# Miniprotein binders against Mucin-6 (MUC6), part 18

Target 1, 185 residues: Mucin-6 (MUC6), of Homo sapiens (Human) (q6w4x9r395to579)
Amino acid sequence: GHCSLEGGSFVTTFDARPYRFHGTCTYILLQSPQLPEDGALMAVYDKSGVSHSETSLVAVVYLSRQDKIVISQDEVVTNNGEAKWLPYKTRNITVFRQTSTHLQMATSFGLELVVQLRPIFQAYVTVGPQFRGQTRGLCGNFNGDTTDDFTTSMGIAEGTASLFVDSWRAGNCPAALERETDPCS
Short names: E, the ipSAE of ESMFold2; O, the ipSAE of OpenDDE; V2, 0.75 times the mean of E and O plus 0.25 times the DockQ between their complexes.

## First folded at step 17 (miniprotein)

Design U4 (from R5 with L4Q L8I R53Q; at its last look DockQ between E and O 0.33; V2 from the best seeds 0.00; counts 0 for: pae O 6.2 > 1.5)
Fold by ESMFold2, look of step 17:
Structure U4 (fold): chain B 185 residues (1-185), chain A 81 residues (1-81)
Amino acid sequence: as target 1 above (185 residues)
Amino acid sequence: GPAQLRLILKAFKLERKAERLEELAKKLGDPELAERAEELKERAYELFWRALQRGDPELLEELEELLEELKELLEELRKLE
């Protein structure tokens, strides 16, 4: 399964359902029992212009009981320190610089993350087949059915991306909203 | 947002600093200072979690206070060298 977070706050789920949202919060991107030590991926979004329709990904965070990894455009911080000590390696995780514009997090538990740092901060999440039907968050539930990919943190299937995204925010942040183009802006 | 990301990164960096001071205290054979470093590491972890959840408006001030306490701990550890 493949999940992408691309410019303009566009997301494509593991079941290939595309959507866009307008949010400036930290969101749960992926949770699964297949991630060791209660691991989760989180995505940090911020305003990228003068309107809510101008939001973008600014960081990806991997957290578990054992690992803390924050990847942003200008720096990476891990349990081992700042980015100048890449590759970062544990028994199960390696984070390394592929090029001046791309980082990769490879794991032994079926998660791979590729981050494009420039020209636009984007992220690409790949999970192995053992994750099928066992994921939650902005990347969807990976059950092969796009009609229920908008399942909230309470387990309720929603018909709109806005309600689904709001349910996955971490903390008390402004609600994500679907945006129509403002013809006067 | 960028402000939230800055707080997340600052808290994590302070946690790493506290860890290094704990290791130094253990190397110097001072368990009291090692315990103090661990307490500061736990505070950094709490602030990191608050930053992820969009902490209160005083979060930056609390991070600066934590930094000062870590500097004081380092000065105390250097007296044992």
Scores: ipSAE 0.571, ipTM 0.804, lowest interface PAE 1.4, mean pLDDT 82
Fold by OpenDDE base, look of step 17:
Structure U4 (fold): chain B 185 residues (1-185), chain A 81 residues (1-81)
Amino acid sequence: as target 1 above (185 residues)
Amino acid sequence: GPAQLRLILKAFKLERKAERLEELAKKLGDPELAERAEELKERAYELFWRALQRGDPELLEELEELLEELKELLEELRKLE
């Protein structure tokens, strides 16, 4: 399955359903029992302009009980808050420069992440076949059915992306549509 | 860079600092200081999740306060070394 975060606010699910949203929070991209140690992949979005519609991906975060790996638009890779030189390897995760503009996070458990740093910060998530039907988050459920990709964290199928995306916030941050963006976000 | 990310990382750093202080306190045999470290760690964890949700103006101030408390705890632990 391939999930992409492109163009600042566009997402294509594992089932190849495209959608767009605007938000300035951290969202869960991928949760799965196939990720070890309660692992989850998250996306950090921030305001990129004056308008509420000017939002962009600014970082990707992999969180588990063992690791907190952040890949930011500033080409900074951290684990547990500490900056790491590339290539960086943990027990089951390796982060390295793939090209002059791309970083890759490779894992031993079937998750691959490619981050394009320039000209636009974008992310591409690949999961192995063992993840079929066992994923949740903004990247969808990877079951081959695009019609149910907007399933919320509570298991409710939504018709629009807004409520779906909001359900996958990492916390209780305000919905971008309901509140002005906090400049400190 | 993104302000939210900075807050996230700051909160996590403080959590890790608190964890290290807790371990140090245990190693030095001071359960009271260990307990204080645990409390600070929990507070850091909460702030971390707030940061993940959305940065707010008060969050940075709270993180700075937490840092000061951790520094004080470290100073107390230094006296035991």
Scores: ipSAE 0.018, ipTM 0.339, lowest interface PAE 6.2, mean pLDDT 88
ESMFold2 (binder alone), look of step 17: mean pLDDT 83; pTM 0.809

Design U5 (from R5 with L4M Y45E L59I; at its last look DockQ between E and O 0.82; V2 from the best seeds 0.00; counts 0 for: pae E 1.6 > 1.5)
Fold by ESMFold2, look of step 17:
Structure U5 (fold): chain B 185 residues (1-185), chain A 81 residues (1-81)
Amino acid sequence: as target 1 above (185 residues)
Amino acid sequence: GPAMLRLLLKAFKLERKAERLEELAKKLGDPELAERAEELKERAEELFWRALRRGDPEILEELEELLEELKELLEELRKLE
């Protein structure tokens, strides 16, 4: 499965459901029992223009009981220091510069993250088939059914992206503004 | 700019600095300074979590205080080199 976080706060879930939102918060992208040590991917969004409604991805954070990895446009910080110490390796995670514009986090547990640093900060999450039906967060539940991809942190399927996204905030941030959904749906 | 990101990065960098000082204190055989470094590391970890959940303005002041305490710890450790 593939999940993408692209400019303009566009998201495409593991089940290929697209949506967008406006928010300035940290959100849970992916939680799963397949991630070791209670691992989670999180995304940090911040204001990206003069309008309060313009937001963009500024960082991706991988966090578990054993690992803390913060990837941003200008800096990467891991348990072993700043970006100039790449590649960063643990027994099951490697973070390295794929190109001058892309970083990759590869793992032995079926998670892959590719981050485009330039021209705009974007992220691409790939999970192996063992994750099917076992994910939660902004990337959806990966069950092959787009009708319940907007499942909240309380387990409630919502019909709008904004309610879904708000439920996955990691804290007390302002509620996300809903951006274009089909007005006829 | 991304104020939340700046706080996250600052907290994590201070956590790493505290870890290095803890290892140095253990190598120098000073358990009191090692315990102090561990406490400062735990405070940095907590500030990271608070910044991750919300970029509260008070976090910056607490991070600056933590940085000063780490500088004092380093000065004490250098007396033992």
Scores: ipSAE 0.537, ipTM 0.804, lowest interface PAE 1.6, mean pLDDT 83
Fold by OpenDDE base, look of step 17:
Structure U5 (fold): chain B 185 residues (1-185), chain A 81 residues (1-81)
Amino acid sequence: as target 1 above (185 residues)
Amino acid sequence: GPAMLRLLLKAFKLERKAERLEELAKKLGDPELAERAEELKERAEELFWRALRRGDPEILEELEELLEELKELLEELRKLE
């Protein structure tokens, strides 16, 4: 399954359902029992301009009982320190510079994260087949059915992205606004 | 970057700093300073989560206070080296 966070406010689920939202919160991107140590991948969005529609992804955060990794456009912080200490390697996670503009988090448990730092901060999440039907969050449920991708944290399938996205907020933030997906973006 | 992201990163960095100081304190054989470092680490972690969750305007001030305390702790540890 491939999930992408692109263009500042566009998301494509593991089931290839595209949607757009404007929010300035931290959201659960991926939770799964397949992630060890209660691991979770989170996406941090913030204002990129003065308009409410000017929002963008500013960081990706992986959290577990053993690991804490924050990847932002200008800085990466891990348990070992700042980005200057890359590659960062634990027993099952490796963070390294893939290219001059891309970072990668590779894992032994079937999660891969590629982050494009420049010119636009974007993230690409790949999960192995073992994650099928066992994911939740903004990236969806990876069950091959796009119609139920907007399943909330409470297990309710929503017809629109707004309530779906809001259900995956990690904290106290304003409600997200749904926008039509622009295929040209 | 955005202010909240900066807070998040700062909190994380302070947590790591506290952890390093804790290790240093243990290496130097000062359990009291190690305990202080642990406390500061826990505070930093709390601030990290608060920053992650957003909606707390007091985070910056608390981070600044935490930084000062960490600096003081470092100075004390340096005296033991």
Scores: ipSAE 0.435, ipTM 0.749, lowest interface PAE 1.3, mean pLDDT 91
ESMFold2 (binder alone), look of step 17: mean pLDDT 82; pTM 0.795

## First folded at step 18 (miniprotein)

Design Z1 (at its last look DockQ between E and O 0.40; V2 from the best seeds 0.00; counts 0 for: pae E 3.4 > 1.5, pTM E .786 < .8)
Fold by ESMFold2, look of step 18:
Structure Z1 (fold): chain B 185 residues (1-185), chain A 81 residues (1-81)
Amino acid sequence: as target 1 above (185 residues)
Amino acid sequence: GPALLRLILKAFKLERKAERLEELAKKLGDPELAERAEELKERAEELFWRALERGDPEILEELEELLEELKELLEELRKLE
């Protein structure tokens, strides 16, 4: 299964459902019991232009009880807040430079993350078949059916991407209007 | 945005520092200092989750306070070596 986060805040789910959203928050991208130590992927979005409707991905975070890996737009990779030289290896995770413009996080538990650093910061998530029907978050539920990929954190299928995305905020970020660009501190 | 990412990274860094001090305290055989390090580690984790909520004006100040407490703990542990 493949999920992508591309410029202009475009997302394509594991079941190939495309959508776009606008937000300046941290979102749960992927949760699954297949990820060890309560693992999750999160995506950090920020304003990328003059209006609130211009938002883009600025970092991807892999969070578990053991590791807190951040791959950010400034091309710095950290674990537990400390910058790391690549290639960087833990017991189950290896982060390395795939090409001059791409980094890869490979794992022993069926998750792969590829991050394009330039020209636009983008991310591509691949999960093995053991994840089928066992994912939650912005990447959808990976059950082969696009009609319920917009399932919220409360288990409710929504008809719009915005309600779905807002339910996956990893925090209580205030809603923004097109004419209002200042989030709460 | 950039401010939010900075807070997240700072909270992760302080959590790791607390974890390392807990390991040192256990190696030096001081269970009271190990318990204190564990409490600071839990505080860092709490501050990470609060940072995600944006609009909490005290997070940066609390992270700075936590850093100072970790420095004090390190000084106590160095006296035992």
Scores: ipSAE 0.242, ipTM 0.613, lowest interface PAE 3.4, mean pLDDT 81
Fold by OpenDDE base, look of step 18:
Order: structure tokens, then C-alpha cells, then sequence
Structure Z1 (fold): chain B 185 residues (1-185), chain A 81 residues (1-81)
């Protein structure tokens, strides 16, 4: 399954459903029992301008009982030792520079993350087949059915992206604004 | 970068600083200072989550206070070296 966060406000789920939203919160991208130690992948969005439509992805965060990794445009911070340069390795996670503009987080448990740092901060999440039907969050449920991708954290299928996205907020934030996807995206 | 991201990163870095000070205190054989470092680490972690959740505008002030306390702790540890 491939999930993408592109163009600052565009998301394509594991089931290849595209949608757009504008929010300034931290959202759960991926939760799954297949992630060890209660792991979760999160996305931090913030304002990139003065209007409500000027929002963008500013960081990706992986959290578990054992690991904490924050990937931002300018730096990577972890809690598993002093690593001031890449590659950074833990017991089951490796973060390294893939290209001059791309970082990659590789794992031993079937999660891969590629982050484009410039010119636009974008993220690409890949999960193995063992994750089928066992994912939750903004990346959807990876069951091959796009019609139920907007399932909320409470297990309710929503018809709009805004309510779906809001259900996956990490905390108290302003409500997300839904916009139609760019047909050219 | 965005202000809130800066808070997230600052909190995380303070947590790491506290962890390093805890290890230093243990090496120096001072359990009291180690416990103090642990408490500061827990506060930093809490601030990290609050920042991540975008819950409080007062996080910056609390982070600044935490930084000062960590500096004081470091000074005390240096006296033991």
C-alpha cells in the first residue's frame, strides 16, 4: 500500500483515494497492530501563509513506546542516542539520506517512509501486504475499497474529508477545511 | 519554521538534554540529581505532547522555565566533576 502527502494539502490513501484538506493540527496517518510497541505515524500541518488555504505539511512524526522520531525540513530529532548526522539506526528503524533532497526511514516491520525535503515538504508511506485491512488514520484502511476510506477513529464512515480528518486529530485543534481535489494532481 | 513546530522540536531537545543530565548524574553517583533530571525529562515530554496536540499557548514560557532549570542542574553537576 502506498499513501502520499503532496502539494501541502493533498492526500492519497493506501486504496488510492485522493482528497484535499486544510488543517493546522497533528493528525494520525497510520495506526496498525502490525506496528510494534503501539507505533503510530503522524503528520504535522501548519499555516504556510495568511489564508486558510495556505497550509502545509511541516513534519512527520513516528511514535512508539520505544522510538520517537521527528522528521522536519531542516532536521531530524530522535530519542535513541546522540546522532547529529545520518544515517541514524535503532534496533528496527534506520533513517538515512536517500538523495540530496530525500530522506528515507526504513524499518524491519514493513513500514517505509520517504520524505521529500525540497522544494516542497512531502511524504510517501509504504506498508507491506501484512497491513491489508489493518490500518487506520488519514492513509485509510488499505482494504481495496475506496468508498470506506473515510472511516473515522470511532469506526464511522464519513462522506466528507473534513469530518474524517478531524476525527484523527492528535489533540485540540481548529476544524479542518475541506476542499475539492485538484483535477490536475 | 512554524512556531508550533519549533515548540515541538524545542521540547524534544530539552527532553534529550534532561536524559543526558540524568546519565551524567548517575555516572557521578548522585541519585538526587538523577531524580531531578528525570522529573525535568518528564516535564519536557509532557510539553512535547502538549505542543504536538496544539493545546496551550503557554508552552513557550514553560519551556523557557524548563531550560533554566536544566541549566541550573548542569551547573550543579559540573561542580561534582
Amino acid sequence: as target 1 above (185 residues)
Amino acid sequence: GPALLRLILKAFKLERKAERLEELAKKLGDPELAERAEELKERAEELFWRALERGDPEILEELEELLEELKELLEELRKLE
Scores: ipSAE 0.623, ipTM 0.844, lowest interface PAE 0.8, mean pLDDT 92
ESMFold2 (binder alone), look of step 18: mean pLDDT 81; pTM 0.778

Design Z2 (at its last look DockQ between E and O 0.56; V2 from the best seeds 0.60)
Fold by OpenDDE base, look of step 18:
Structure Z2 (fold): chain B 185 residues (1-185), chain A 81 residues (1-81)
Amino acid sequence: as target 1 above (185 residues)
Amino acid sequence: GPAMLRLILKAFKLERKAERLEELAKKLGDPELAERAEELKERAQELFWRALEKGDPEILEELEELLEELKELLEELRKLE
């Protein structure tokens, strides 16, 4: 399964359902029992301009009982230090510079993350086949059915992206604004 | 950078600082200072989650206070070196 966060406010789920939202919160991208030690992948969105439509991805965060990793445009912070210490390696996770503009987080448990730092901060999440039907969050449920990708944290299927996205907020933040996807995308 | 991200990163860095001070206190054989460092680390962890969840401006003030306390702790540890 491949999930992408592109163009500042565009998301494509594991089931290849595209949608767009504008929010300034932290959201759960991926939660699954296949992630060890209660692991979760999160996305931090913030304002990139003055209007409500000017929002963008500013960081990706991986959290578990053992690991804490924050990847931002300018720096990576981990349990062992900052980006200057790359490659960062734990028993199950390796973070390294893939190219001058791309970072990669590789894992032993079937999660891969590629982050484009410039010119636009974007993220690409890949999960193995063992994750099928067992994922939750903004990346969807990876069951091959796009019609139920907007399943909320409470297990309710929503028809709109805004309510779906809001259900996956890490905390109390302003409500997300829904916009249609770019027809060119 | 964005305010929320700044808070998140600041909290995380303070947590790491507290952890280093805890290790230093243990090396120096001062369990009281080690416990103090642990408490500050826990506060940093809490602030990290609050920053991640809300990114409220009030968190900045608490982070600044935490930083000052960590600096004081460092000074005390340096006296033991």
Scores: ipSAE 0.564, ipTM 0.818, lowest interface PAE 1.0, mean pLDDT 92
Fold by ESMFold2, look of step 18:
Structure Z2 (fold): chain B 185 residues (1-185), chain A 81 residues (1-81)
Amino acid sequence: as target 1 above (185 residues)
Amino acid sequence: GPAMLRLILKAFKLERKAERLEELAKKLGDPELAERAEELKERAQELFWRALEKGDPEILEELEELLEELKELLEELRKLE
């Protein structure tokens, strides 16, 4: 299964359901019992223009009880420190710079992440077949059915991307409109 | 206010600095400074999680205080080298 996070806040789920959203928050991209040590993949979005409708991916974060990895356009930080300590390698995870424009996180548990740093920060998530029907988050549930890919964090299928995406916020971030209405607080 | 990414990165970098100072304090045999470094590391970890959950401007002020405390700890450790 393939999930992509592309410019303009476009997402394509593991079941090939495309959608777009606008928000400035950290979101749960992928959770699954197939990820060891309570692992989760998260996406950080921020404003990329003058209106609230212009948001983009600014970082991808992998967290587990053992690993903390933050990948952004200009910086990568891991348990070993900043980017000059790449490759980062554990028993299960390797993060390395493939080219001047791409990073890869390869794992032994069926997750692969490729991050394009330039010209636009984009991310491509691949999971093996053991994840089928066992994922949740912005990348959908990977069950072969696009009609329920907008399943919220409470297990409710929604008809709109906005409600679905808001349910996967990692915290209580204000809505993008509220931040634009009062940009100094 | 500062972007969420700036807060997340700053908190993680301070956590990494605190961990290195803890290791140095243990190597120099100073348990009081090692405990101080561990406390600062735990504070950085808490700020990292708060930054992920929300981009509150208050977090930046707490991170700057933490940075100053780490600078003071480093100065104390330099006296023992």
Scores: ipSAE 0.657, ipTM 0.847, lowest interface PAE 1.0, mean pLDDT 84
ESMFold2 (binder alone), look of step 18: mean pLDDT 82; pTM 0.786

Design Z3 (at its last look DockQ between E and O 0.75; V2 from the best seeds 0.61)
Fold by OpenDDE base, look of step 18:
Structure Z3 (fold): chain B 185 residues (1-185), chain A 81 residues (1-81)
Amino acid sequence: as target 1 above (185 residues)
Amino acid sequence: GPALLRLILKAYKLERKAQRLEELAKKLGDPELAERAEELKERAQELFWRALERGDPELLEELEELLEELKELLEELRKLE
């Protein structure tokens, strides 16, 4: 399964459902029992301009009982320190510079993360087949059915992205704004 | 970067600082200072989560206070070296 966060406000789920939203919160991208130590992948969005439509991804955060990793455009912070200490390696996670503009987080448990730092901060999440039907968050449920990707944290299938996205907020934030993606894009 | 991202990163860095001070306190054989460092680390962790949840107007002030307390702890540890 491949999930992408692109163009500042575009998301494509593991089931390849595209949608767009504008929010300024931290959201759960991926939660699954397949992630060890209660792991979760989160996305931090913030304002990139003056209008409500000017929002963008500013960081990706992986959290578990053992690891805390913050990847942002200008710096990376891990349990062992800042980006200057890359590659960062634990028993089952490795964070390293893939290219001059890309970072990669590789894991032994079937999660891969590639982050494009420049010119636009973007993220690409890949999960193994063992995650099928066992994922939750903005990346969807990875069950091959796009029609139920907007399942909320409470297990309710929503018809719009706004309520779906809001259900995966880490805390109290303004409501997300929804906009349908161009089917021709 | 965005203000809230700076707060997130600041909180995490303070947590790491507290961890280092805890390790130093243990190395120097001072359990009281080690416990104080642990408490500051837990506070930093809480502030980190508040930052992720978009915090509140007092978050920056609390982070600054935490930094000052960590500095004081460091000074006390230096006296033991």
Scores: ipSAE 0.504, ipTM 0.788, lowest interface PAE 1.1, mean pLDDT 91
Fold by ESMFold2, look of step 18:
Structure Z3 (fold): chain B 185 residues (1-185), chain A 81 residues (1-81)
Amino acid sequence: as target 1 above (185 residues)
Amino acid sequence: GPALLRLILKAYKLERKAQRLEELAKKLGDPELAERAEELKERAQELFWRALERGDPELLEELEELLEELKELLEELRKLE
């Protein structure tokens, strides 16, 4: 399965359901019992223009009981501190510079992450077949049915991307009111 | 960079610095400074989670306070070398 986070805050789920959203928050991108040590992949979005409705991906974070890896356009921070010289390796995870513009996080547990750093920050998530029907988050549930890909964190299938995305916030961000407020008005 | 990402990165970098200071304090045989470093590390971990969640405007001030405490700890450890 393939999930992509591309420019303009576009997402394509593991079941190939495309959607777009606007928000400034950290979101749960992928959770699954197939990820060791309660692992989760998270996406950080922030403003990318003069309007609150213009947002883009600025970082991807992998968290588990053993690992904390923050990948952003100009920096990678790991358990070894600020990583200026990749690769970074653990028993199960390797983060390395794939090309001058791309980083890759390869794992032994069926998760692969490719991050395009330039010209714009984008992410591509690949999971093996053992993840079928066992994922949740912005990348969907990977069950082969696009009609329930917008399943919220409470298990409710929604018809709109905005309600679905808001349910996967990692915290209490002011996403619902953000587009209705203007700091200059 | 973006305000949220900047806070996340600052908190995690401070956590790693506190970890290195804890290791240095243990190597130098000073358990009181090692415990202080561990407390600062735990504080940085809390601030990292709060930065991920966003919505705490005092977070920047708490990160600056933590940075100053780590600088003081490093200075104390350097006197023992």
Scores: ipSAE 0.635, ipTM 0.840, lowest interface PAE 1.2, mean pLDDT 84
ESMFold2 (binder alone), look of step 18: mean pLDDT 81; pTM 0.785

Design Z4 (at its last read DockQ between E and O 0.67; V2 from the best seeds 0.67)
Fold by ESMFold2, fold request of step 22:
Structure Z4 (fold): chain B 185 residues (1-185), chain A 81 residues (1-81)
Amino acid sequence: as target 1 above (185 residues)
Amino acid sequence: GPALLRLILKAFKLERKAERLEELAKKLGDPELAERAEELKERAQELFMRALERGDPELLEELEELLEELKELLEELRKLE
């Protein structure tokens, strides 16, 4: 399964459902019992500076009881410190510079994350078949059906991306906006 | 208010600094300073989670206070080297 965060505000789920949203918040991108130590992958969005309502992906965070990894365009911080301490390696996780513009987090538990740092910060999440039907968050539920990929944190399938996205906020932040914005005014 | 990512990164970096000071205090055999470093590390961990969950503007002031406490601790540890 593949999930992508591209173009600042676009998401394509594990079941290939595309959507766009705007919000200043940390969101749960992926949760699953397949992630050890209560692991979660989170996405941080903030204002892009193009208009007051537009936001873009600024960081990806992996957090578990054992690991804390923050990846952003200009900085990477892990349990070993800042980016000059890459590669970061545990028994289950390796974070390394794939190229001058890409970082990779490879794991033994079926999660792979590739982050394009430049020219635009983008993230690509790949999960193995063991995750089928066992994912939650902005990347959807990976059940082969796009019609219920907008399943909220309460288990309710919604018809709009904004209600779905708001349910996956990691905390109390402003409600997300679901729209294509074109700053032509 | 301050950018959400800035708060998250600042909290995590302060946590890493507190961890390094805790290790130094233990190496120097000073249990009181090691306990102080551990307390500051736990505070940084709490602030990191608040940054992820709330991103409130008051968080920057708390992070700046934590930074000053870590600077004071470092100066105390340097007196023992």
Scores: ipSAE 0.737, ipTM 0.875, lowest interface PAE 0.8, mean pLDDT 85
Fold by OpenDDE base, look of step 18:
Formats: structure tokens, sequence, C-alpha cells
Structure Z4 (fold): chain B 185 residues (1-185), chain A 81 residues (1-81)
């Protein structure tokens, strides 16, 4: 399954359903029992301009009972001892520079993350076949059915992206908006 | 960068600082200071989660207070070196 976060506010689920939203919160991208130690992948969105439609991805965060990793445009922070530069290596996770503009997080449990740092901060999530039907979050449920990708954290299928996205926010944030905007904003 | 991202990163870095101070305290054989460092680390962890959750206008102030306490702890540890 491949999930993408592109153009600042566009998401394509594991089941290849595209949608867009504008929010300034931290959202759960991926939760699954296949992630060890109650792991979760999250996306941090913030304002990139003055209007409500000017929002963009600013960081990707992986959290578990064992690991904490924040990938942002300018720096990577982990809880894996003293690491001054890439690669960062935890027990099951390695973060390294793939290219001059791309970072990669490789794992031993079937999760891969590629982050484009420039010119636009974008993220690409790949999960193995063992994750089929066992994922939840903004990346969807990876069951081959696009019609139920907007399943909320409470297991309710929504018709619009805004309520779906809001259900996966990490905490107290403004409601997500579905507005037609220029992805370059 | 975005203000909230700065808070997230700041909280995380303070957590790492506290962890280093805890290790230092243990090396110096001072369990009291080690425990103090652990408490500050836990507080930093909480502030990190609050940063992720947003909606907390007092977060910056609390992070600054935590930083000051960590600085004080560092000074005490330096006296033992």
Amino acid sequence: as target 1 above (185 residues)
Amino acid sequence: GPALLRLILKAFKLERKAERLEELAKKLGDPELAERAEELKERAQELFMRALERGDPELLEELEELLEELKELLEELRKLE
C-alpha cells in the first residue's frame, strides 16, 4: 500500500483515493496492530500563509513506546542517543539520507517512509501486504475499497473528508476545511 | 519554521537534555539529582505531547520554565564534577 501527502494539502490513501483538506493540526496517518509497541505515524500541518487555505505539511512524526522520531524540513530529531548526523539507527528503524532532497525511514516491520524535503515538504508512506485491512488514519484502511476510506476513528464512514480528517486529529485543533486552493499556496 | 513545530522540537530537545543530565547524575553517583532529572524528562515528554495536540497557549511559558530548571540542575551537577 502506498499513501502520499503532496502539494501541501493533498492526500492519496493506500487504496488510491485522493482527497484534500486544510488543517493546522497533528493527524494520525497510520495506526495498525502491525506496528510494534503501539506505534503510530503522524503528520503535522501548519499555516503556510495568511489564509485558511494556505496550509502545508511541516513534519512527520513516528511515535511508539520505544521510539520517537520527528522529521522536519530542516532537521531530524530522535530519542536514539547522541546522533549528530544521519543515519540515525534505532532497534528497528533507520533514518538516512536517500538523496540530496529526500530522506528515508526504513523499518524492520514493513513500514517505509520517504520524505521529500525540497522544494515542497512531502511524504510517501509504504506498508507491506501484512497491513492489508489493518490500517487506520488519514491513509485509510488498505482493504481495496475506496468507498470506505473515510472511516473515522470511531468506525463511522463519512462522506466528506473534513469530518474524516477531524476524527484523526491528535488533540484540540481547529476544524479541517475542504476548500479549493492552489497547491502552491 | 512554523511556531508550533518549533515548540514540538523544543520540547523534544529538552527531553533529550534531561535524559543526558540523568545519565550524568548517575555517573556522578547522585541519585537525588538523577531522580530530579527523570522528573524533568517526564515533564518534557508531557509538554511534547501537548505540543502535538496544539491548543495550549501556555505551552511556551512552561517550556521556558522547564529549560530554566534544567539549567539549574546542570549547574548543580557541574559542582560535583
Scores: ipSAE 0.665, ipTM 0.859, lowest interface PAE 0.7, mean pLDDT 92
ESMFold2, look of step 18: ipSAE 0.733; ipTM 0.873
ESMFold2 (binder alone), look of step 18: mean pLDDT 82; pTM 0.788
ESMFold2, look of step 19: ipSAE 0.706; ipTM 0.857
ESMFold2 (binder alone), look of step 19: mean pLDDT 82; pTM 0.787
OpenDDE base, look of step 19: ipSAE 0.626; ipTM 0.841
ESMFold2, fold request of step 22: ipSAE 0.693, 0.721; ipTM 0.862, 0.866
ESMFold2 (binder alone), fold request of step 22: mean pLDDT 82, 82, 82; pTM 0.795, 0.795, 0.787
OpenDDE base, fold request of step 22: ipSAE 0.617, 0.614, 0.602; ipTM 0.843, 0.843, 0.840
ESMFold2, last read: ipSAE 0.688, 0.679, 0.729; ipTM 0.855, 0.848, 0.874
ESMFold2 (binder alone), last read: mean pLDDT 83, 82, 82; pTM 0.793, 0.795, 0.788
OpenDDE base, last read: ipSAE 0.600, 0.605, 0.606; ipTM 0.838, 0.841, 0.841

